# VHH binders against Acetyl-coenzyme A thioesterase (ACOT12), part 15

Target 1, 210 residues: Acetyl-coenzyme A thioesterase (ACOT12), of Homo sapiens (Human) (q8wyk0r340to549)
Amino acid sequence: CIHWDISKQASLSDSNVEALKKLAAKRGWEVTSTVEKIKIYTLEEHDVLSVWVEKHVGSPAHLAYRLLSDFTKRPLWDPHFVSCEVIDWVSEDDQLYHITCPILNDDKPKDLVVLVSRRKPLKDGNTYTVAVKSVILPSVPPSPQYIRSEIICAGFLIHAIDSNSCIVSYFNHMSASILPYFAGNLGGWSKSIEETAASCIQFLENPPDD
Below, E stands for the ipSAE of ESMFold2; O stands for the ipSAE of OpenDDE; V2 stands for 0.75 times the mean of E and O plus 0.25 times the DockQ between their complexes.

## First folded at step 8 (VHH; framework vhh_6qgx_2)

Design n5 (from m2 with R27F K102T S107D; at its last look DockQ between E and O 0.52; V2 from the best seeds 0.00; counts 0 for: pae E 13.5 > 2)
Fold by ESMFold2, look of step 8:
Structure n5 (fold): chain B 210 residues (1-210), chain A 124 residues (1-124)
Amino acid sequence: as target 1 above (210 residues)
Amino acid sequence: QVQLVESGGGLVQAGGSLRLSCAASGFTFSSYAMAWFRRAPGKEREFVAAISWRGGSTFYTDSVKGRFTISRDHAKNTVSLQMNSLRPEDTAVYYCAAQTYTSYYRDEEEYDYWGQGTRVTVSA
């Protein structure tokens, strides 16, 4: 887990985005579920599991990017997130968030401190990026109220299809600290993931007015 | 009802200073990031400065860096723009804007609430 250092903001931002793109470009992703508008892939490597959820969304890509980059809106569609609070802006394309998650199995709830790094496509490109990873921030230390957890590499790649539609791909390189929120085995994960993905589609196609 | 009301605009000679203020009401001020944008005659509105919801970070467009200072006062629910060393190129209508907690602070389409603007004219 990387210590946040504002003097290295640009390199930390770039490495966050690059890690997501590298995860997406790996070989060996296998389809485990195909349900209307939603396709789920898994990648098993050594002792880790990664998930790729591909969603076909009837919303302009730039709007989906705006909405998904704003983690204060994440709890509106993702029941695994209780609160997402902006700690501060660090650049045009990077923000620090404190995130809390619901209680699971009578344990303390988990929290996260993350760097969210975003990128619009190059002039002629069509892919937007929202990358997420945990950082250590001394001004927001672990507290006894929560179990401080870690996101290694997660985020969205948003591919424009036309002016009114896009493909939203969510990736998560699952760590042991996050795994209980997503299920115990592959067989149970697809239904929970499908329900969350459907909620995401509904949110992106019918965003709140304000 | 959300309201953002700018004040402090006027006519000033190049090299002079002005302080703009924006009074906010109808929402929880401390939950919003605040910004100033400006529209010069014949131009699109452009980003000038932004300040995070707790005031921990400030951002400026390059042409005003070192000359303008954005600040906020949570007791008065105001955001201010101190403009020093003004140039004729700073002539514009200046708008106060507010967005929810997280943002692309330079992109005007990300801001939910806007003031009516205050005119600043910098004479040569």
Scores: ipSAE 0.000, ipTM 0.207, lowest interface PAE 13.5, mean pLDDT 83
Fold by OpenDDE, look of step 8:
Structure n5 (fold): chain B 210 residues (1-210), chain A 124 residues (1-124)
Amino acid sequence: as target 1 above (210 residues)
Amino acid sequence: QVQLVESGGGLVQAGGSLRLSCAASGFTFSSYAMAWFRRAPGKEREFVAAISWRGGSTFYTDSVKGRFTISRDHAKNTVSLQMNSLRPEDTAVYYCAAQTYTSYYRDEEEYDYWGQGTRVTVSA
């Protein structure tokens, strides 16, 4: 986990974005499941499991980008998020969030402090990026109320198909500590991902009023 | 009742300084991001500056960067805008606004509460 340094906020934010792009560009992804508008890929590396969830979404890419980059909305469609509050603005396209998760197995709920970095496509590009990673923020230390967890590398790539549809790809470099909150248990892992993906699609295609 | 009351506006010469203040009441001030907007004559309202709920982050429109400073006082429930090196183009009614801090954007539609505004006039 990276220590947040305001003096390096630009480089840290850029690194966040690049890390996601690198993850997405990896070879060796294997299809785990295909259901309707959802395709799940996994990449198993040494002591690391990564997931890639591809969703066909009937919404403009720019709208999906806006909705997904606002993590305060995440609890509306992702059951693994109880709350997500903005801590600070880093820039117009970078924000720090405090996330809380539901209680699992009678343990304390987990919380996270994450940097979310979003980027619009470059000239003539069609891909939006929303990158997520945990940071250590001194102003938000671990609390006895929560088990502090971390996201190593995760986020969304949104590819425009046409003016009213896009492909939303979610990536997560999973750590063992947060797998239950993002993927569920082993037996229901794929199903849990599918359900979350379906909820995401529904949210994006039927966005709440601002 | 929610209230945002701006003060500190007035007439100033180009190159001069003003400090605007906004007093907030009727809501949990510490839970809201605060911002300043402005509306120049014949123009639409535009974002000027914002400060996070904790006060740890500030954001400015490009045209005021290096000249304006937004700050907040949690003990007094106030947000301030120090405006230095004022220009005629800074002439506007300045509005204080509050939001639950749920967006990357600086769109006025994202703010929940607004003040009545204070007029700033910068003469050439």
Scores: ipSAE 0.042, ipTM 0.511, lowest interface PAE 3.2, mean pLDDT 90
ESMFold2 (binder alone), look of step 8: mean pLDDT 87; pTM 0.896

## First folded at step 9 (VHH; framework vhh_6qgx_2)

Design p1 (from m2 with R27F; at its last look DockQ between E and O 0.01; V2 from the best seeds 0.00; counts 0 for: pae O 12.2 > 2, placed apart)
Fold by OpenDDE, look of step 9:
Structure p1 (fold): chain B 210 residues (1-210), chain A 124 residues (1-124)
Amino acid sequence: as target 1 above (210 residues)
Amino acid sequence: QVQLVESGGGLVQAGGSLRLSCAASGFTFSSYAMAWFRRAPGKEREFVAAISWRGGSTFYTDSVKGRFTISRDHAKNTVSLQMNSLRPEDTAVYYCAAQTYKSYYRSEEEYDYWGQGTRVTVSA
């Protein structure tokens, strides 16, 4: 996990974005599941499993980007999040969050400290980026109330299809913090991912009022 | 210690409305997705509706879309099902259910807690 350094905040944020792009650009993704509007890919590498969840969303890309980049809203649709509070605004497009997770099996809940870095498309581009990774923040040390977890590399790529629709791709470099909570074997895992994806799609297509 | 207590069931004529409520206790309500299932006479229990942790997303079986609305109140630890335009085929015992870290949808085996149910009867 990366130690947060305010003096390097720009480079750390850019690195966050680049890490996600690199993950997405990897070869070897295999289709694991295909359902309506949702396609799941997996990539198995040396001691690492990554997941790619592709979602067809009936919402403008810029709206999806706005909604997904605001992690305070993630608990509304993602079962892996109970709360998500802004710790600090690093920049207009980079924020630090403290995340708490649901209690599982009466165990101690998990928490995370993450950097979220969002980027709009470049000129003539159609892809928005929302990158996420855990950082070590001295001001938010681990607590006995939580099990501190980590996201190595995750996030969203949002591709505009037309003015009212987009493809939202979620990537996650498998970590012990989130993915193990998906139920069961590979089939069960896929099903859980599918349903989380469906929740995401519905949230994006029917956003709550601000 | 964990309890889900349904209420609001009863007899109603076709086209009528009912509002079911489920009161949750004994667990961290805000950490759970909530759902309604139903079991009609002679049929297996089926998914009706679900709502995400903080209520931002809702899910419905096709047959109830546009007629039923699921909601939750975090302050009161309750989940509700507003049922409009009721049909005889909606007759069933309705169950409240809760789950964590799983799906919001149709697999009843994925839910951790269940209520005892409330009976809804829709007459023709």
Scores: ipSAE 0.000, ipTM 0.257, lowest interface PAE 12.2, mean pLDDT 89
Fold by ESMFold2, look of step 9:
Structure p1 (fold): chain B 210 residues (1-210), chain A 124 residues (1-124)
Amino acid sequence: as target 1 above (210 residues)
Amino acid sequence: QVQLVESGGGLVQAGGSLRLSCAASGFTFSSYAMAWFRRAPGKEREFVAAISWRGGSTFYTDSVKGRFTISRDHAKNTVSLQMNSLRPEDTAVYYCAAQTYKSYYRSEEEYDYWGQGTRVTVSA
């Protein structure tokens, strides 16, 4: 987990984005589930399990990017997020967030402190990037109310198809603690991932009024 | 009742300086990020500057960077815009705005409260 250092903000932002792009570009992703508009892939590298959820969405890519890069909206569609509050604006493309998660088989819910870095495509490109990584902030230390948790590398790559549709790919680099669940018959988690992806599609196709 | 009241506008010659102030009331000032927007004659309102709710981060549109400084005073519940090296192109009505806990500071739609505006005219 990287310590946040404002003097290195550009480097940390670029590193966040680069880590996500490198994860997505790895070879060996295997399809483990396919349903109509949703594909789920996994990549197992002995100490790590990574997940890629590909969604076909009837929404313009630039709108999906703006909605997904605003983590204050994440709880509207993702049941794994209770609250997402902006800690600070870093730049027009980078924000620090405090995230809380629901209680699950524990006495305490989990929380996160993350850097969200976003990028529009290069002038001739068609891919938007939203990268997420935990950072250590002295101003937001762990508290007794939560179990401070960590995102190593996660985020969205959003590929424009046409003016009204895109492919949204979610990636998450997970810890070895998840491997036992993957190796066993865990049909419940696959369905939960599919339901979360469907909720994401619905949200992106029917965004809230503001 | 939330109120944002701008002051300090007026007529100034090019190259001059002016300081705008915005008095905030009716909300917990330290919980809101603050911004200045402006509307030039015949143009749409545009972002000028923003300051985070803790005051640690400031942001500017390119055309004013190095000339304008946004600041906030939590004891006085005010946000200020120091405008130096003014140009005729800076002529506009300047608006103070406030938002809470949103990720985008340049977008007008993210701001919940607005002042009435104060006119700044920069003569050649």
Scores: ipSAE 0.012, ipTM 0.430, lowest interface PAE 8.6, mean pLDDT 84
ESMFold2 (binder alone), look of step 9: mean pLDDT 87; pTM 0.894

Design p2 (from m2 with S107D; at its last look DockQ between E and O 0.01; V2 from the best seeds 0.00; counts 0 for: pae O 10.3 > 2, placed apart)
Fold by OpenDDE, look of step 9:
Structure p2 (fold): chain B 210 residues (1-210), chain A 124 residues (1-124)
Amino acid sequence: as target 1 above (210 residues)
Amino acid sequence: QVQLVESGGGLVQAGGSLRLSCAASGRTFSSYAMAWFRRAPGKEREFVAAISWRGGSTFYTDSVKGRFTISRDHAKNTVSLQMNSLRPEDTAVYYCAAQTYKSYYRDEEEYDYWGQGTRVTVSA
């Protein structure tokens, strides 16, 4: 986990984005599940399991980008999130969030402190990026009420198809600390991811009124 | 690991139509996003169109929107490019490409496999 340093916020945020890009660019992904509008890939490396979830979404890419980059909305569609609160606006496109998760198996709930870095497409590009990683923030230390969890590298790549549709790809470099949040064994895990993906699509295609 | 073979190129008059096809070898066709690129004489290779793994999503460069249609046939392991209303500026060698990354569709460096290309010439 990286210590947050506001004096290096630009480099840390850019690194966040690049890390996601590198994860997405990895080779060796294997198909885990294929359902309507959703495809799940997995990549196992050095006892680390990464997941890639591809979703076809009937929503403008820019809207999906805005909705997915606002992590306060995440609990509305992702059952793995109970709350997500803004800690700080680092920049226009970078925010720090405190996330809480549901209780699993009568344990303490987990919490996370994450940096979310969003980027619009470059010139002549059509890919939006929302990168996520855990950071250590002194102002939000671990609490006895929660088990502090970590996201190593995760996020969304959003590709515009036309004015009203896009592909939303979710990536997550899973650590052992995060895996339990996905219910059950690999099969159950895949099903959980599939359900979450479906919920995400539903949310993006039917956004709540702001 | 994956071989791509283009076909369907040729000479056509402006306003005409042409259908390119790309046949992919291997057992994992459905695992790849597919694309067409083109290289015009004296120009760099440029993105033309891409299609997602199941074919539910398509992408086009602006200059071909409304004229070109990319599609794929999973049963035949093929990707096609229907080109209508062809223009002289569409003259190029057209390349089929495949990627497992399934993002940054416009970036040729993100594609893992390439065909040898098929030449399309549009006369004025």
Scores: ipSAE 0.000, ipTM 0.252, lowest interface PAE 10.3, mean pLDDT 88
Fold by ESMFold2, look of step 9:
Formats: C-alpha cells, sequence, structure tokens
Structure p2 (fold): chain B 210 residues (1-210), chain A 124 residues (1-124)
C-alpha cells in the first residue's frame, strides 16, 4: 500500500526492515509443529494469520543471507514462486522485484511488486535481515493477466550459531490478497510448510554454483 | 550470446579526462545490466560502476564517485564510462561486463559476459 518514492528510498528501506523485526518481536506466537530441523509458529490477530517458520541449517549465516536475499533464486526451492525478476537495483542492498505465483482454484495467477531490503549485522551483532514488502510502482502497473496482490510484511531473520551453521526464521504477515491461497491448503498446510522449509534447507546446504 | 568490445583507452595526464565505450552485439541490449570493472597491475579486478537495464539506476565504487559517470545508449547498444579528474591510481585495464536479472552488481561472479579490456594509463 506504500507508494515507491526514490527520493525516500533510505527511509522506506529502513522501515521495511524494522517492520519485520517488530513482527518477529510480537507476543503470542504459538508452536503448531516441531519436526527435526523445522519449527512452525502461528499468531492470530483478529482476521489476520501470521506464520513463523524456524529452520536449523548447516550453512554459514553469511551464505544463507546471500542466497535468500537474492530472490531470482527463490523459484529454485519455493513452489509458491513461479518467477522473480529484478525490476531495478535501488541501492547495494535494496532491489525492486516483480514476482509471479501459481494459479490456484481456477483464479488468475497472482503477481507482486516488492521491495527487498537486506542488512548485514551491526557491530557486535550476529543477525542478518532480509525484509520484503509490496510497493506501488507506477512503471509496473497491474495488468489483466494477473491479480495484483500484496505482501504487508515478510522476510527472513538469519542468526549465526557457529561458522558452519545458522538458524533461519521466516515470517509472513498474511494479507487478504493471499489468504484464500493459503486457506485453500488449510487441511495440509502444516505439511506443505514443512516440505517447503525442507526444500529451503536442502537449497541452502547445496547451493547452485552461481 | 553477447559480445562486448571496449574502446577509448589510452595515456592521459593526471587531472585529465577520458571516455570509455563498450559496444554490445547479439541479443537486445535492454536485457542486460552493464558494469565496468578494472584491474590495476598486481591487483585483483575490482568493481568500478554499474547501470541498470533501462538506464535507471547507477552505482559507483567510493573512490570514483563524483569523477566517473556511467551511461548507456539503447539505440546504439553501448555503455560508456566518462572519467574525469583522473588520478594515477586509476591506471588499470578496464573491462565491460553484462549480466541478466541478478541482484548483486558488485560481484564479478554474477556477470556472464566480458570484454577483452582496454588499457588506461594516467601519468603524473
Amino acid sequence: as target 1 above (210 residues)
Amino acid sequence: QVQLVESGGGLVQAGGSLRLSCAASGRTFSSYAMAWFRRAPGKEREFVAAISWRGGSTFYTDSVKGRFTISRDHAKNTVSLQMNSLRPEDTAVYYCAAQTYKSYYRDEEEYDYWGQGTRVTVSA
């Protein structure tokens, strides 16, 4: 719902990162699944469902950060993404993407225009951040081929454990535009989330060479 | 398949100016983001400047900000590097590079196509 304005890039990008950190810090997260390397939490707020997926990964945190912050690689492991294309580089650590998603329940496929903001840890910190939110970009207006959808607040917090391992936490504040997609999988959604998380772990532990 | 050919290198006095050009052939130029890298004698190749697909955003390493300007001409399929206020430390072989749809512009590993390089020498 936020209009992209290049003159305010720094504040918009910092706000993107802070929104993710605030989501992660909310109270009331409840565990719904624990399997080996994967822990799933949910948070219900009125009509909104938020999800937190915690993954233990045998990969250095900085490598996981590099791979997860590059959304052009997201379709290699996440079946919810059909294509992710860079619209433009905004800064060294902020890029605009156009994203397309699979068809669900005979609806038109959905698309997204998002700002991805990535941040390395501050001095003495050990947490990497990859924040994602939708923006309105006049040069990429909605088209009849897609239903323009919205990510309110999503992303990864990546916490270094040692030189060869990290904990990757994925958060998503479910918007009305994706609720029917997610709700349509409710009966199997824990299993689907677990499978997507496992695919993410495999990808991070066995990355492509480019 | 894209071929990149640099030109415009040479010898120039410190404080002077030089303009490098990179001509691209093959597929449409608009499909690629473009960059310049340089390799000084005895050093590793380093990032200099990059420009996004439609000439939108430009990026520079700190040592060249305000002195170098990257630009592109879609009609001629060229990218240029205007180098002003040249210093002896700018002496290097300059390489033009192209990539498609990658998020990291500073990393040479993300670039798929490279020119052969053009030599720039800045004398005291």
Scores: ipSAE 0.110, ipTM 0.575, lowest interface PAE 6.3, mean pLDDT 84
ESMFold2 (binder alone), look of step 9: mean pLDDT 83; pTM 0.871

Design p3 (from m2 with S52T; at its last look DockQ between E and O 0.06; V2 from the best seeds 0.00; counts 0 for: pae E 20.3 > 2, placed apart)
Fold by OpenDDE, look of step 9:
Parts: structure tokens; C-alpha cells; sequence
Structure p3 (fold): chain B 210 residues (1-210), chain A 124 residues (1-124)
């Protein structure tokens, strides 16, 4: 986990984005599940399992980007989030969030402090990026009320298909600490991911009113 | 730890409407995804509808799509099922269910807490 340094906020934010892109660019992804509008890939590396969830979404890419980059909205559709509050706006495209998670088995809920970095497509490009990773923020230390968790590398790549549709790809570098949160055995894990993906698609295609 | 209590069941004519409600105990309502299941006479319990933690997404079994609407009120710690255009085949005991930090909403084994159920009877 990266220690947050205001003096290096730009480089840390850029590295966040690059880390996601590198993860997405890895070779060796294997299809583990295919359902309507949803495809799940996994990549097993040394002591690391990564997941890639591909979603076909009937929404403009720029809208999906706007919605997914606002992590305050993530609790609306992602079962892994209870709350997500902005700690600080590092820049227009980089924000620090405090996240809380649902209680698991009546234990203490988990929380996270994450950096979210969003980027629009480069010139002539069609891919939006929303990268997320945990950071150590001294102003938000661990609390006895929560178990501090970590996201190593995760986020969304959003590819425009046409003016009204896009592919939303979610990536997550799954550490041993977060694997249990994808409920159950491998089958249950896949199904849980599918449902989360379906929820995401529904949210993006039917966004709540502001 | 969480108690769920259903209400709103009753007898209704085909084509009629009914609104079920489920009240959840405790202070962690927002930590639960909520669902409705039903068990018809002589049948296994089946998924009806689910709603995510903060109500941003909903899921329905195909047979109730367009007719049933699940919603939740965090202020009141309640989840509701608005049932319109009811059919005799909707006759069942309806159960409220809650799950914590899980995602697959359509399987009853994924839910941690259950209500005692409320009976809905739809006459032809």
C-alpha cells in the first residue's frame, strides 16, 4: 500500500492509472464464465488472482464514465460497498475516498481509503479509465470500528462501441484478503461476480436522477 | 442477529394489487441486500425479487417482471414488494430475506436471515 504524499499527488495518481492499464494489458486471461452481456476472465499469477469482468452496457461511454468515476454512487449498485465518502479532491480527476463495507458474519465491517483516478480518452481514443487503489492517509487512520482493508489495483476501462453503448471492463487484483468477499466456492464466486456485474449494468443503463 | 418481520399478505382477486412490507431489526440495515422469496403450495421456495444495499439495483424472477416492484426505505429499515396484476400462480407464502456482503441474489442459500413469511392468496 502506497503512502499518500501530497507533494507527489500527480505522480501517484498517474501511477494509479498506469497500474490499471498494465493489469488490463496482461496476457494469459482465461474465460471462466460467459453469460448474456457479461464475460468473466481470470488470471492466475504467482500468489495473485486477478479478475476481469466485461460488461456490455447500453449507455454512452461518457455517461458510464461519469457514473463509475463517482464512487459516492458505487454503494447504490455494488454489494461490496455500504458507503463511500469523498475525503479530498486531489484534482478534478483524482479523489480520495473513505469506503465502508457490509458486515460479514456479524464481524466488524471493513473500511478502505482509496485513491480514484479517472481519465478521459486520449485524442482519437475511445477508452475511459477509472483506476482505484488503496493509499495510506495519515488523516484517516484505522479505526477500532472497522477492519482496514486494501485494494491493490482495480478499476474500470470503458470502451465506446457506438454513441449509445459501451463495454465496461472491471479489473481487480485479488489479494488473499479480499477473496473471501466474493462469497463461496469457485462457482459461487463466479455467480456473485455475475450478479454484481448485472447490477452495475442495470445501474448504468438506468441511472438515478441527480 | 437480524430479525425480519413480513406484513401485508392477504386475499386478493386476480388482477388486483398487494403491497408487502418487511421490517428489519437492528442498526445495520444498510449493510444488507434484501430479497423476497415465495413458496407456493407443493412447490419449492423460489426467488422473487432482490434489491441492493442502497436500492440502486433490483432483480426479479422472470414471471414477475413488470408486475412486481421491490423497494427499500433505509430510514424505516423496511423493504417492500409492490405486487400488481396478481395472478393465481402468485399464491404463496412470501418470505423476506437479508444477506451480508454477498452478491448472488437469486439463491436462497446466499441469504443469512429470513422472516417467518406472509401468506398471499390470489383467487381466480
Amino acid sequence: as target 1 above (210 residues)
Amino acid sequence: QVQLVESGGGLVQAGGSLRLSCAASGRTFSSYAMAWFRRAPGKEREFVAAITWRGGSTFYTDSVKGRFTISRDHAKNTVSLQMNSLRPEDTAVYYCAAQTYKSYYRSEEEYDYWGQGTRVTVSA
Scores: ipSAE 0.012, ipTM 0.293, lowest interface PAE 9.1, mean pLDDT 89
Fold by ESMFold2, look of step 9:
Structure p3 (fold): chain B 210 residues (1-210), chain A 124 residues (1-124)
Amino acid sequence: as target 1 above (210 residues)
Amino acid sequence: QVQLVESGGGLVQAGGSLRLSCAASGRTFSSYAMAWFRRAPGKEREFVAAITWRGGSTFYTDSVKGRFTISRDHAKNTVSLQMNSLRPEDTAVYYCAAQTYKSYYRSEEEYDYWGQGTRVTVSA
């Protein structure tokens, strides 16, 4: 887990983005589900499962990027997120968030402290990046209300197709602290992911009035 | 400790249908994810379909999507494979398999319990 250090903000931001790109570029992804606009892939490495959800979205890529990079809006479409509060705006492209998750079963809910790093495409490119990684922030230590959990590497790659549509790819490299939660307690892994992806598409195509 | 017994195999004409059933015995059937694998003559055993512990999600190999449906009956402790629009290349011995508390469904090494198999022959 990486300690947040403002004096190294640029390198931590770049490594966050590069980790997501490296995850997306791995070979061995297997298709486990396909429905109309949604494909779900998995990648098993040792006992760790990574997920890639590819969504075709009828929205311009730059709008999808704006909406998905603002994690305060994540609870509006993703039922796995109860709250996402900004801890620090750091820069235009980097924010620190505190995230809380719903209670499942009778266990304590999980929380996260994450760095969200975003990138617009290079001048000749068509890909937007929103990368997410847990960090250790001494000013927000673990609390007894929550089980402090970790995202190793997650985020969105958004590929423009034309002026009105894009492909949104979500990636998540699950940590040991989250893996039993999804593998052991969530019924219908693929179906739950499909429903969340459909909710994401509807949100991006019909954003709220703000 | 879990025992799996397949049934429903047989001979069918191309374009026809068959329903395979897998009866499971043991104390913790509802905790297991279930799958079907098949072995065609002269080939290695391959993944066909899987269904999760609670039956909420299903997975299929590409060649059977839209034609095969895996389903689960918790009251009868069974998993079924409805096979429609059968083709000669679906000819194989079909095996029922079970795993517990694992995230990956496609590799036969991830399954702890296996049935003896039931033969399906699809004639042209």
Scores: ipSAE 0.000, ipTM 0.099, lowest interface PAE 20.3, mean pLDDT 81
ESMFold2 (binder alone), look of step 9: mean pLDDT 86; pTM 0.894

Design p4 (from m2 with G56S; at its last look DockQ between E and O 0.01; V2 from the best seeds 0.00; counts 0 for: pae O 10.6 > 2, placed apart)
Fold by OpenDDE, look of step 9:
Structure p4 (fold): chain B 210 residues (1-210), chain A 124 residues (1-124)
Amino acid sequence: as target 1 above (210 residues)
Amino acid sequence: QVQLVESGGGLVQAGGSLRLSCAASGRTFSSYAMAWFRRAPGKEREFVAAISWRGSSTFYTDSVKGRFTISRDHAKNTVSLQMNSLRPEDTAVYYCAAQTYKSYYRSEEEYDYWGQGTRVTVSA
């Protein structure tokens, strides 16, 4: 986990974005499941499992980008998030969040401190990026009320298909801290991912009023 | 640990409407995804609708889309199923189900708690 340093916020944010891009660019992704509008890939490396969830979304890419980059909205559609509060707005495209998770099996709930870095497409490009990773922030130390969890590398790549539709690809390094959020065996795990993906699609296609 | 009690079932003519309600016990209602399943005579239990833990996302089986609406009230610890344009093929015992926080699964095996069911009969 990276220590947050405000003096290096630009480089840290850029590295966040690049890490996601590198993850997405990896070879060896295997199809785990295919359902309507959702395709799940997995990549197993040495002691690392990564997931790639591809979603066909009937919404403009720029809208999906806006909605997904605002992590305060994630609890609205992702049951793995109870709250997501902005700690600091580092820049127009970089924010620090404190996330809390539901209690599992009467244990302490988990929390996270994450950097979210979003990027619009380059000129003539069609891909939006929302990168997420945990950071160590001294102003938000671990609390006895929570189990501090970590996201190593995760986020969204949003590819415009046309003016009213896009592909939303979610990537996540499935660390030991995240795996418990998925129930059952591999099949059950896939179903869980599918359901979350469906929720995401619905949210993006039917955004709540502000 | 969680008790679910359905209500609102009954006899209705085709094209009619019913509103089912499910009351959940306990203080952890918001921790559960909620769903409705149904079992028609001679058939296996099937998924009908589900709603996310916060109520922002809903899921429906294809045959009920546009006709049924699932909702939940956190203040009252209830989940409801508004059923419009009912058809004879909707005749079934409807069950309320709760699933711990992870996902609103469409498979009954993923749900932890079940109600006793309420009977809905739609006459032709």
Scores: ipSAE 0.007, ipTM 0.263, lowest interface PAE 10.6, mean pLDDT 89
Fold by ESMFold2, look of step 9:
Structure p4 (fold): chain B 210 residues (1-210), chain A 124 residues (1-124)
Amino acid sequence: as target 1 above (210 residues)
Amino acid sequence: QVQLVESGGGLVQAGGSLRLSCAASGRTFSSYAMAWFRRAPGKEREFVAAISWRGSSTFYTDSVKGRFTISRDHAKNTVSLQMNSLRPEDTAVYYCAAQTYKSYYRSEEEYDYWGQGTRVTVSA
């Protein structure tokens, strides 16, 4: 886990985005579920499990990007998030968040401190990026009420299809610190992922007015 | 709810300085990120500067970088815009604005509370 360093903010933010793109470009993704709008892949590498959830969404890509890059809205559709609070603006398109998660199996709930980096496509591209990774921020130290957890690399790649539709791909490279949270629901985690993806589609196609 | 009142506008010669102030009243000033926007004659309102709710981060539109400084004072519940090296193109009505923890800060649509504006005229 990297220490947040304001003097390196641009390079840390760019590395966050590049890590997500490299995860998405890996070979060996195996399909484990296919339904009408949702396709789920997994990738196992030694002791790490990565997930790719591909969603076909009837919403303009730029709107999906605006909604998904604002993590304060994440709890509206994702039941794995209890709260998402902005700690600070780092740049125009990069922000630090504190995130809390629900209790699982009588364990303490988990929390996270993350850098969210968002990028619009270049003129010749059609892919929006929302990258997420944990950082160590001394002003928000671990708290006794939570188990401080880590996201190595996660986020969304959003590919425009036409002016009114897009493909939203969610990636998550999981670390040991969040595996018990996920593994404790292993028998139903595929169904939980499908339900979360469907909730995401509904949110993007029917966004709140604010 | 919060109410915002700007002051410090006026007439100044090119190359001069002005300091705008925005007094905030309401429940919790320290919970709001603050910005200045401006509207020049015949133009749409544009972003000028923003300051995070902690005051640790500041952002500026390119045309004012190095000349304008945004700051906030939690004890006085004020945000200020120090405007140096003023140019005729800085002539506008300047508005103070506040928002609640949103990830976007340049778009006026993201700001919930607005002042009435204060006029700044920079003569050639």
Scores: ipSAE 0.150, ipTM 0.592, lowest interface PAE 5.5, mean pLDDT 85
ESMFold2 (binder alone), look of step 9: mean pLDDT 85; pTM 0.883

